# VH-VL binders against a9kqm9: the designs that were tried, part 10

Target 1, 255 residues: a9kqm9
Amino acid sequence: MRIIISPAKKMVENIEALPVCGEPSFIDQTNQLLTYLKSLSYEEAKEIWNCNDQLATMNFERIASMNLKTKLTPAILSYQGIQYQYMAPEVLEKDQLEYIQEHLYILSGFYGILKPLDGVTAYRLEMQAKVNLSDKKDLYEFWGSLLYNKLREETDFILNLASKEYSKCIERYVTEDVRLVTCVFGERKGEKVIEKGTYAKMARGEMVRYMAEHKISTMSEVKKFDRLDFSYDENLSNETKLVFLKGESNVRDRK

## First folded at step 4 (VH-VL)

Design v10 (framework fv_emapalumab)
Fold by ESMFold2-Fast, scan of step 4:
Structure v10 (fold): chain C 255 residues (1-255), chain A 120 residues (1-120), chain B 111 residues (1-111)
Amino acid sequence: as target 1 above (255 residues)
Amino acid sequence: EVQLLESGGGLVQPGGSLRLSCAASGFTFSSYAMSWVRQAPGKGLEWVSAISGSGGRTYYADSVKGRFTISRDNSKNTLYLQMNSLRAEDTAVYYCAKRGYSYGYYFDYWGQGTLVTVSS
Amino acid sequence: NFMLTQPHSVSESPGKTVTISCTRSSGSIASNYVQWYQQRPGSSPTTVIYEDNQRPSGVPDRFSGSIDSSSNSASLTISGLKTEDEADYYCQSYDSSNHWVFGGGTKLTVL
C-alpha cells in the first residue's frame, strides 16, 4: 500500500527537527524545471505562480539563487499548512516515522513525487501551473506517466489523500490491476455531501497520522478512521471511494 | 479541558539550584512538545527551553545552555526544568507552555507561571 | 540567530484601527511562521494569531495578521478597537536552530 498526499503552497527551510534521508527520485526533471523557471522574465514567472507582487518577488529571487543540493529541509517539515499541522510529523515516534517514510508520498509540481524525508529547497510551482516547456504544454504533460509508474512498481494499492489537482496526475494512468481508492471527508447537508476544504485538509493530515499510529496496510483498517468526528459511511462509499461523514455519531450513547 | 500548573519557584541565592515542575492534564501529554518561557519583572517574554513529546529532543536558549536541563515524565504527565548555577538575571516568572498542532512552534496553552527570584 | 523588533508602545482611540509591527533583523520574515500573543496585566499570555494570519476559536475577526516582505515585517492589526484590547502584544517566530524568538513586546493603550 502507498498513500499519496498534496503538497502546500507555503514552504520553510532549515528545520532540523528530522534528518534528510534521501534525494528526490526525479531530481533530473526538477533541474530541467529549474532551468526553465530561471529563463523566465518576472512577469512570465508571476503569471505562472498566480500570486501577488510580494510573493512573486520573493519566489523570483528564490529561483534565481536556488541550489538543489545545499541547505536542504526534509519535505515533510518544509510544507506548511493545515494538512501538515494535523499530520504533525515532528511528534511521531520512531516506528511511526518509519511507517510514513515507507508508505507516504507527497506529490509536487516541482519535484514530481517525494518521500517525507527527501531533501528539498523551498519553491512555488503548483501542478496545474500553465508552463510551456519545449514540446510540453503543462506540468501534467511534463510528468506524464512517470509518477504513476514509480508507484505501480511498488504497490497495487494506492490510497489517495491528495486533492484533485494532484491526484489527476496519477488517476489518468490507472489500470484495472491497480486499486486507486480516494478518501472523501464531507458533511451531510440534507440529501447532499459537502466537502469543505479546511476540514478535508485537516482530515487528510489526521488520516496519515492515524495510519502511522495503527500501522495500517489494508482498506478495512482505513475504514475504521474515526478522528475529528468523522465516521465511515458504507452506503455512500464504493470500491474506489471511501466517504467519511463529519458530525454523524459512530459511538454508542451508553458507553 | 487543558490545564497546566507550575510549581517549585521561590527565592534562591546566586549559584544555587531550583527544579520547576508543571503538572499537565486534559490532553494526551506524550503527544505534544512542551516549553518553558520566562518573563523578568517588567520585561518581555523570553523562550528558555523545549522538549519533544517523546523526550528524545531538547532545545535551549543560548543564555541557559549548560546550566538548565528540561525533562519530562510522561507516566506522571509532568514537565520539569532543572536550573543550576542560577544568576540574578534568571529572576523571572517561568511559564509552562504547550505546543499546538502546527509547524509554527506556537503555544496554544500556557500555565499561570511560577516566580523564581535569584537574590542575595 | 535573529531578533524581532516591535515598537515599545502604541495608542489609539476606541473604534479606530491600530497596527503593531514586528521586524526581523536577518533572514526573511516569510521564512518561518509568526504568531501573536496578548497578555493583560497579571495574566498569562494567550494566542490571538498563529501561523501568520490564523485566528484561534473565540478570537474576534477584528484581529488579523499579515506579512510584508518589503519591510521584512509581520503586522498585527486590530480594528474597531475596544478598551478590553488594552494589553501587551508579543510577536514570536523561530530560527533554523529550532529556537523560539519573541519580540520585545508592544504596550497597547486604548484611550
Scores: ipSAE 0.000, ipTM 0.399, lowest interface PAE 18.0, mean pLDDT 87

Design v11 (framework fv_emapalumab)
Fold by ESMFold2-Fast, scan of step 4:
Structure v11 (fold): chain C 255 residues (1-255), chain A 120 residues (1-120), chain B 111 residues (1-111)
Amino acid sequence: as target 1 above (255 residues)
Amino acid sequence: EVQLLESGGGLVQPGGSLRLSCAASGFTFSSYAMSWVRQAPGKGLEWVSAISGSGGRTYYADSVKGRFTISRDNSKNTLYLQMNSLRAEDTAVYYCAKRGYSYGYYFDYWGQGTLVTVSS
Amino acid sequence: NFMLTQPHSVSESPGKTVTISCTRSSGSIASNYVQWYQQRPGSSPTTVIYEDNQRPSGVPDRFSGSIDSSSNSASLTISGLKTEDEADYYCQSYDSSNHYVFGGGTKLTVL
């Protein structure tokens, strides 16, 4: 089994709590993207990043001086945000860290796909970014089947904890020989199930930590996830989608 | 560009057999599941069979299970449908269809179709 | 194992909005993604919506998809209706055994 998750827009550098234990698999493709980004004017780059002037200036300067081989931070410690806060990678025990290093992949517009301890530089480039490389219309076309092919070499079971923006780069290429199963973390609103971004991100991070703590390797074990007041719902789930509903665990005493 | 070209259709008597072929080009054939979808004259679309990219898994509609066999030759970029024990209700245009872009189990490219007529 | 039911025909004038429903007979419509195909006479089907509400490149934003759990149905909505939209429209989903399920199709007439 492999697990895929989204990166985050906010990144930090120079964190030493965990070791760097590898180089990104597609560093050559990352070098192509870096060359492209370095070729852009400030105005063009700002449009790609879709951010304010303060952030755009910082990223423009970062790209200008970027070296992919120096001042590296482990990927799992560099990405910041609520998903990574709930995953809490910095306090994982040795065997739990070994679990995520073997099973977890972080998707990235810039690096393609990363193991938790791969060394990275801070960047800004979401998978949906409107890049215009000579022969590719967007990052989905740029990465093509590379990310999926790497995963299928290692497993026939992929658990998707990534957002749709990132999972699309895998989903496009899935064959029926590979089981791709997506976790949905939602709340019931009458007859509708609504996935709220904040709670979904919390649950995705918590699920990674839960899986590491329990050394989970099967779908039946994933279905036992019961943290953050989420519980598995068989009726809303199917072979490719596991639905966890928030607030259903205490239904017994509702009246 | 992605291209799918069906062949092998024709007139056959009830109880007879036909083998359909679909020549694929413009994509990495072995990486994508393929399907056969048929359409009887003046009727709607009906999924017939699917095969995984490696050929390791096959799926059949209940109406054809035991009579039709889907297969592929990834070295030749060709999809096949062996149709045995044909019935009048199997009369249809048969489309070769490629599994699409996303997890949703949809078809992003379709061939032009080949007509199979089962008549006595 | 389930069926998808569509109205046999729908008609509307140019410039107006039309909605085509696709109702699942058993199990939740939200359990699996729903796609929509357009088929003009003499042509192969083409995708207008995939994964409930996504548009392929080249499909105008007049086409949109939605899911309504209260009626257990998916809907294709076409706004600013044009003569070239006249076609048969099919919804499609899939079951837990990886079987593709098509709706019966809806003939859209633009008059």
Scores: ipSAE 0.000, ipTM 0.416, lowest interface PAE 14.3, mean pLDDT 87

Design v12 (framework fv_emapalumab)
Fold by ESMFold2-Fast, scan of step 4:
Structure v12 (fold): chain C 255 residues (1-255), chain A 120 residues (1-120), chain B 111 residues (1-111)
Amino acid sequence: as target 1 above (255 residues)
Amino acid sequence: EVQLLESGGGLVQPGGSLRLSCAASGFTFSSYAMSWVRQAPGKGLEWVSAISGSGGRTYYADSVKGRFTISRDNSKNTLYLQMNSLRAEDTAVYYCAKRGYSYGYYFDYWGQGTLVTVSS
Amino acid sequence: NFMLTQPHSVSESPGKTVTISCTRSSGSIASNYVQWYQQRPGSSPTTVIYEDNQRPSGVPDRFSGSIDSSSNSASLTISGLKTEDEADYYCQSYDSSNHRVFGGGTKLTVL
């Protein structure tokens, strides 16, 4: 089993609390993207990043001086945000960190796919970015089936804890011999389940931590997730979707 | 050229308060978890508190939980320990310690320490 | 959650080998990494071993660390003892709540 998870827009560098243990699998493709980004004018780059001048200026300067081989930070410590706060990689025990290094992959517009301890530089390039590289109109075309093919070679069971923006690069290539199971963390609102972004990000991070703490390898074990007031709902779930509802555990009767 | 310089120690009465500071230099402060470790006169090392690089998570030894508050100001490269409701048993040299590059949460750099004496 | 127990003191002559143990009271010693610190009188601690058996830059080969699951202990071994090795030595690990746990310390006397 492998777990896929989204990156974050905010990144930090030079965190040496954990070792860098390896190079990104598709560093050659990353180098192609870096060469492309370095060739752009400020105005062209800003359009791709779709951000304000402050962020655009910072990223333009960052790309101009970027070196993919030096001053690297472990991916799992570089990405910042509520998902990574709840995952709390800094507090994982030795065997738990080994678990996520073996099972977890972080998807990335710039790096494609990363193990937690792969060395990265800070960047801004979301998977939805509109690039014009090698006759590819966006990063989905650029990466193609590369990311899925890497996962398929290692496993026939992929647990999706990534957002739709990132899971799309895997979902479109799934064949019958591979099980892709998506976790949904939502709240019931009438007959619908609503997934609020903040709570979903919290739950995805917490699920990674939960899986590491319990050394989970099967779907039946994933269904036992009970943190942040979420509980598994059999009636709303199926073979490719595990639904966890927030607040339902509060109705459990205490004897 | 990594340096950690503690300050704020001194003599304080039981029940009193004291705030310790640790000025850090020579590394990217916001990228590392920081800890306070104390040592009572003639005794061993005791971990007191830790704070993540971003400041988003804090941890406390049971002996100080509810009385001490760890914090940091990454814009000033400074770590703090606010100590309230001080007891005689809190008398110790307080060290500022930086987390090393490790799975194991070892401390790669330590400050010189600042003495806190709780006595009437 | 657990305690780390060290001998209060050990003594040995220059040139010989000494081993200091650090025993975990509950749970496996191998479940979390163990570090070792050296503290000379009037000085701050310095790391001599991290991640069970790794040496920081500048620490001589004479210092080594190991884990012994049969005794549920970590050990610091110092070979070719020198008078400058005389110090207090502390082991340290951490629990599931990420609380750092120190051993009681061992005073090494080089006679």
Scores: ipSAE 0.000, ipTM 0.401, lowest interface PAE 17.5, mean pLDDT 87

Design v13 (framework fv_emapalumab)
Fold by ESMFold2-Fast, scan of step 4:
Structure v13 (fold): chain C 255 residues (1-255), chain A 120 residues (1-120), chain B 111 residues (1-111)
Amino acid sequence: as target 1 above (255 residues)
Amino acid sequence: EVQLLESGGGLVQPGGSLRLSCAASGFTFSSYAMSWVRQAPGKGLEWVSAISGSGGRTYYADSVKGRFTISRDNSKNTLYLQMNSLRAEDTAVYYCAKRGYSYGWYFDYWGQGTLVTVSS
Amino acid sequence: NFMLTQPHSVSESPGKTVTISCTRSSGSIASNYVQWYQQRPGSSPTTVIYEDNQRPSGVPDRFSGSIDSSSNSASLTISGLKTEDEADYYCQSYDSSNHVVFGGGTKLTVL
């Protein structure tokens, strides 16, 4: 099995808590994207990043001086945000870190796909970004089937903990001989199940940690996830979707 | 140069509360997990609590769980330990310790310690 | 939950080699890294060995660490013993829930 998870928009550099162990698989494609981004005017780059002037200025300067071989930070420590706060990779033990290095892939608009300890530079380039490189109209066309093909070479079971923006680059190419299973983290509100982005991000990070702590390799084991007040719901789940509901255990415990 | 400076220790009555602080400098504070380790007079080292670099994960020794709360303010490079329902057995020098650059838990830098005495 | 057991004291003459053991009560000693700390009277602990057998910068090569799965123990070995090595030594490991565990400590006397 392999696990895919989203990156984050905010990144830091020069984090030294864990060593860099490897180079991104598609560094040549990343270099093509870097060359493209360096060729853009400030206005063109800002449009691609879809952010305010302060962030656009920071990222424009970052790209101008970027070198893919210097200031390398392990990918899993570079991405900042609530998903990565709950995963807390810097306090994973050796065998847990070996587990995620073997099983976890981080999807990236800029790097394509990353192992946790691959060395990266901080960037901003979301998968949905509209690029025009090599006559490709967006990053989905740019990456094509490359990311799926890499995963397919290693496994026929992919556990999706990524957001739809990122899982799309894999989903489009899945054939019936590969099992792509998506985890959904929702909360029941009356007759409806509501996904709250913050809780979903927390749960995705926590699930990676949970899987590493228990060395999970099967779907049956994934279904046992019970952290952050989430519990598996068999009736809402199926062969390609595992639904975890927040608050079910609270109802029981209030007795 | 890495420095860790503890403060907030003192004499407190059983059942009382105390808040310890540790001011960190010389490294990227938010990148490293931090711990509190204590040592009772004439005794060995005992781990108390740890917090991940982001503050998203906390860990506690069974002897303090429910009574102590570890926290950090990364904007101020400061680690805290809120100690409630203090007992005589909590009397110790409390060290602030930084997790090293490592796959495992080891403490590459330690503060000088601050003495907490729980006595009537 | 596990305990790390060390001898309470050890003594040896200058120039000789001393070995301090650290035995894990449950689970494999090899499951998690073992560290060793030196604490001199009135001082904070300092690391002499981390990740089973690695030395921090400034720690002389006469300090070495090892693990032995057959006895479920880790060892700190100090060769060419000097009077300045006189201190308390603590082993330390952790569990899969990130609970840190220290050994009881060994007082090394150099006579």
Scores: ipSAE 0.000, ipTM 0.473, lowest interface PAE 14.4, mean pLDDT 88

Design v14 (framework fv_emapalumab)
Fold by ESMFold2-Fast, scan of step 4:
Structure v14 (fold): chain C 255 residues (1-255), chain A 120 residues (1-120), chain B 111 residues (1-111)
Amino acid sequence: as target 1 above (255 residues)
Amino acid sequence: EVQLLESGGGLVQPGGSLRLSCAASGFTFSSYAMSWVRQAPGKGLEWVSAISGSGGRTYYADSVKGRFTISRDNSKNTLYLQMNSLRAEDTAVYYCAKRGYSYGFYFDYWGQGTLVTVSS
Amino acid sequence: NFMLTQPHSVSESPGKTVTISCTRSSGSIASNYVQWYQQRPGSSPTTVIYEDNQRPSGVPDRFSGSIDSSSNSASLTISGLKTEDEADYYCQSYDSSNHVVFGGGTKLTVL
């Protein structure tokens, strides 16, 4: 079993709480992207990042001086945001860290796919970015089936804790011999389930930590997740989608 | 099948001018930085100039700065080197080279070269 | 500004191993990637090693690259020498301003 999860837009460097223990699997493809980004004018690069002048200037200067083999930070400590706050990788016990190093992959527009302790430099390049590189019109075309093929070599069960933007890289290529199971963290509104971004991100991070704490390897164990007021709903779930609803238990208890 | 074909070399008088061209095919030309690298007869390789894929950034060796101008026409898949105020020490085979995937100029493909002779 | 210094020539017998050094005059050799090119007489250069130790498709694994920070040098090692390896070899790096620097070249003779 492998778990996939989204990266974050905000990244920090020079965090030494955990060691760098590997190089990204597709560093050669990352070098292609870096060379492409370095070839762009400021105006072209700003269009790709789709951000204000302050952020564009910072990223343009970052790319100009970027070296993929120096000033490296473990991927799982570099990405910032509510998902990674709830995962809290810096306080994982040794056996829990070993669990996520074996089971967790972080998807990345720039690096493709990362193990938690792979060394990375800070970048800005979301998977939905529109690039024009080597007859590829976007990063989905650039990465193609490469990321799925890597996962398929290691497992026939992939648990998806990534957002739709990132899971599309995998979903498009799934074959019948691999089970891709997506976790949905939402709340009920009539007959619909609505995922609120903040709560979904919190739940995804918490699920990774929960799985590490319990050394989870089966779907039955995943269904027992009960943190952050979420509970598994058998009726809304199926063999490829596990739905966790927020507030059902608290509503019951309050009456 | 990446191909780079240089042209425009020849004999020119000191102080004269010459324009080199490099016709590229087999890859998305506008996505890659290009360079000119020269080699004097019986001597080693010397980098001359580089241009980004969009043409927005150019770089020059100190020995040619102010005299040579690198440019590209992405609609024609062609790289250019305008050489002015030529000196005897500019005599060399000039290679068109495509930047590979590394940060600081790895050259993955080279043209056959075109000879420039600066003499009486 | 820095220079890359290579031996002018090296020679070795077929089947043996040869190592060609490339020493950086100022700043750390590890500060920027080092590439290696092979050039036979009358031919254009071809890449045998890029980014310190990577081989392009089609380059046999007899070719390898390494960095030694203690001597401030990069090395190209060719094992199982063959007559067709006879050529000039150039190392190449770059500075923080993206100026490309080539070594002076090493003539490899296989006899």
Scores: ipSAE 0.000, ipTM 0.395, lowest interface PAE 17.9, mean pLDDT 87

Design v15 (framework fv_emapalumab)
Fold by ESMFold2-Fast, scan of step 4:
Structure v15 (fold): chain C 255 residues (1-255), chain A 120 residues (1-120), chain B 111 residues (1-111)
Amino acid sequence: as target 1 above (255 residues)
Amino acid sequence: EVQLLESGGGLVQPGGSLRLSCAASGFTFSSYAMSWVRQAPGKGLEWVSAISGSGGRTYYADSVKGRFTISRDNSKNTLYLQMNSLRAEDTAVYYCAKRGYSWGYYFDYWGQGTLVTVSS
Amino acid sequence: NFMLTQPHSVSESPGKTVTISCTRSSGSIASNYVQWYQQRPGSSPTTVIYEDNQRPSGVPDRFSGSIDSSSNSASLTISGLKTEDEADYYCQSYDSSNHVVFGGGTKLTVL
């Protein structure tokens, strides 16, 4: 089994609490993207990043001086945000860190796909970025089936904890001999289940931690996830979707 | 290295049965769909049957549906083809083929083939 | 439930370029990926092209694949033709139910 999860927009560098243990699998493709980004004017780059002037200036300067092989930070410690706060990789015990190094992949517009301890430099390039490489209209075309093929070499069971923006690069290539199962963390709003972004990000990070703490290897064990007031709902789930509802089984608040 | 070794071919009378085996090594067998592809003497390739990595899904060409059964034993890294009600038209070299790593359905490795002759 | 049609044979001299077509009888050729296999006499098939235009490790860049939606066909092109390229070539695709379909095969003679 393998788990896929989204990256984050904010990244930090020079965190040494965990060792760098490996190079990104598609560093050559990353170098092609870096060469492309370095060729852009400030206005072109800002259009791709879709951000304010302060962030654009910072990233433009970062790209200009970027070296993919120096001052590397483990990917799992570089990404910042609520998903990674709840995962809390820095405080994982040795056997839990070994679990996520074996099972977890982080998707990336710039690196393609990363193991937790792969060495990365801080970047900004979301999978939805509208790049204009001569023969590719976007990053989905650029990466093609490459990321799926890497996962397929290792497993026929993929647990999706990534957002739709990132899981799309895998979903389009899934064949009948691969099981892709997506976790949905939502709450009931009338007849619908609504997934609130902040709570979903918290739950995705917490699920990775939960799986590492319990050395989870089966779907039955994943269904037992009960953190952050979420509980598995059998009736809303199916063979490709596990639905966890918030607030449906808060035993602590009954009395 | 990936190896696929077919066995079980031979001469059989029309209406008879035969079971082919394919011993696989050098890859995680349970992770890949497997197929049987046949080739009649002097003719082209014809896909016969496929089975998913878990064994949960099977597929058959119309010409063999109801007569042939594909199966696998993942604990033994072995693929099988049970052939019943054999006809002269089933005479062919039968290849074991492994699905490659791609969205597309293609075969990255093939066995050497085993000859099945259906004759009186 | 479609067929893939190839020419029965093609011939060309060493050093020249040859192209083998593979036409889909119904549905778009672009609906599913097309693969190409080489089979020498007495040997098992080997892949020369997968996913329309990708080459496996060890296959020389003289081999290339392409798709032409206007003619509803795929093509295998072999440039710098060598005597060892003499073989039968098969295109292959699949339908929406994952039933595999092979073309009838093309015998390439290098004279």
Scores: ipSAE 0.000, ipTM 0.389, lowest interface PAE 17.5, mean pLDDT 88

Design v16 (framework fv_emapalumab)
Fold by ESMFold2-Fast, scan of step 4:
Structure v16 (fold): chain C 255 residues (1-255), chain A 120 residues (1-120), chain B 111 residues (1-111)
Amino acid sequence: as target 1 above (255 residues)
Amino acid sequence: EVQLLESGGGLVQPGGSLRLSCAASGFTFSSYAMSWVRQAPGKGLEWVSAISGSGGRTYYADSVKGRFTISRDNSKNTLYLQMNSLRAEDTAVYYCAKRGYSFGYYFDYWGQGTLVTVSS
Amino acid sequence: NFMLTQPHSVSESPGKTVTISCTRSSGSIASNYVQWYQQRPGSSPTTVIYEDNQRPSGVPDRFSGSIDSSSNSASLTISGLKTEDEADYYCQSYDSSNHVVFGGGTKLTVL
């Protein structure tokens, strides 16, 4: 089994609590993207980032000076945000860190796919970005089936803890011989299940930590996740979708 | 090919100062923590100091804390050890060592060492 | 801070197996990875084992490492002893603050 998760928009550099243990698998493709981004005018680049002037200027300067082999930070420590806060990779024990290095992949618009300890430089490029490289209209076309093929070489069971923006690059290529199982972390609102972004990100990070702590390798073990007041719901789940509902506490636990 | 070359060793009087250098090549210097490890004549290995890849974090053995300062110049691929208030017990071969590719903390490459003798 | 204790010397005949222990004075030996270095006279140390039991490329499978939590120790085992295995062997670990600790070293004599 492999686990996929989303990156984060905010990245830091020069965090060394964990070692850099590898180069991104598709560094050549990343170099193509870097060359493309460096060729853009400020106005063109700003359109890609779709952000305010301060962030656009920072990113434009970052790209202009970027060297893919210098000032590297382990991917899992570089991405910042609530998902990574709850995962808390910097305090994982030796065997838990080995677990995530073996099982976890971080999806990336810029790097494609990353192991936790792959060395990265800080960037800003979401998978939904509208790039125009030769005959490619966006990053989904740029990466094509490359990321899925990488995962397929290693496993026939992929647990999806990524957001839809990122999981789309994998989902589009799944064949009948591969199990892609998506975790949904939601709350009941009448007849509907609503997934709130902040709680979903918290739960995804916590699930990675939970899986590392318990050395999980099967779907039945994933279903036992019970952190952050989430619990598995069999009636809303199926073979490709595991639904965890927040706030569905056992009556016994309240007395 | 990875190479680490120490220099700056020599004879110095007690209370004196000396600066060691280690020239690194064959790898992305700024991506790896570097250490100084010393060995007194006929004795075992003793870790002295370490510095993170960026230079943002430094670590020292209790025996040298406050007297030695580790630093690096990533633009020149060079590691330094500034040694002040030297004592006879600081006499040793000083090795430059690179942190390896690992979840743990180990040294995959070592320099040849440079001898520091603290004596009158 | 902790200490790593090794026997000062061990000896064995060619073709036999020798084991060198490395005992941690406080905290669990399993809390941090243990590495082993070989140093021949006049030479720099070289790694024979890293991450408790991993061999770098070029190190023969006669070298193996293990951890025993019950005795709070790590061990380096060398089977099929050869004359070229004569050297000083050092274990090494580190604490949660990344302070590196070496064992006192063991002189291996193959006689």
Scores: ipSAE 0.000, ipTM 0.412, lowest interface PAE 17.0, mean pLDDT 88

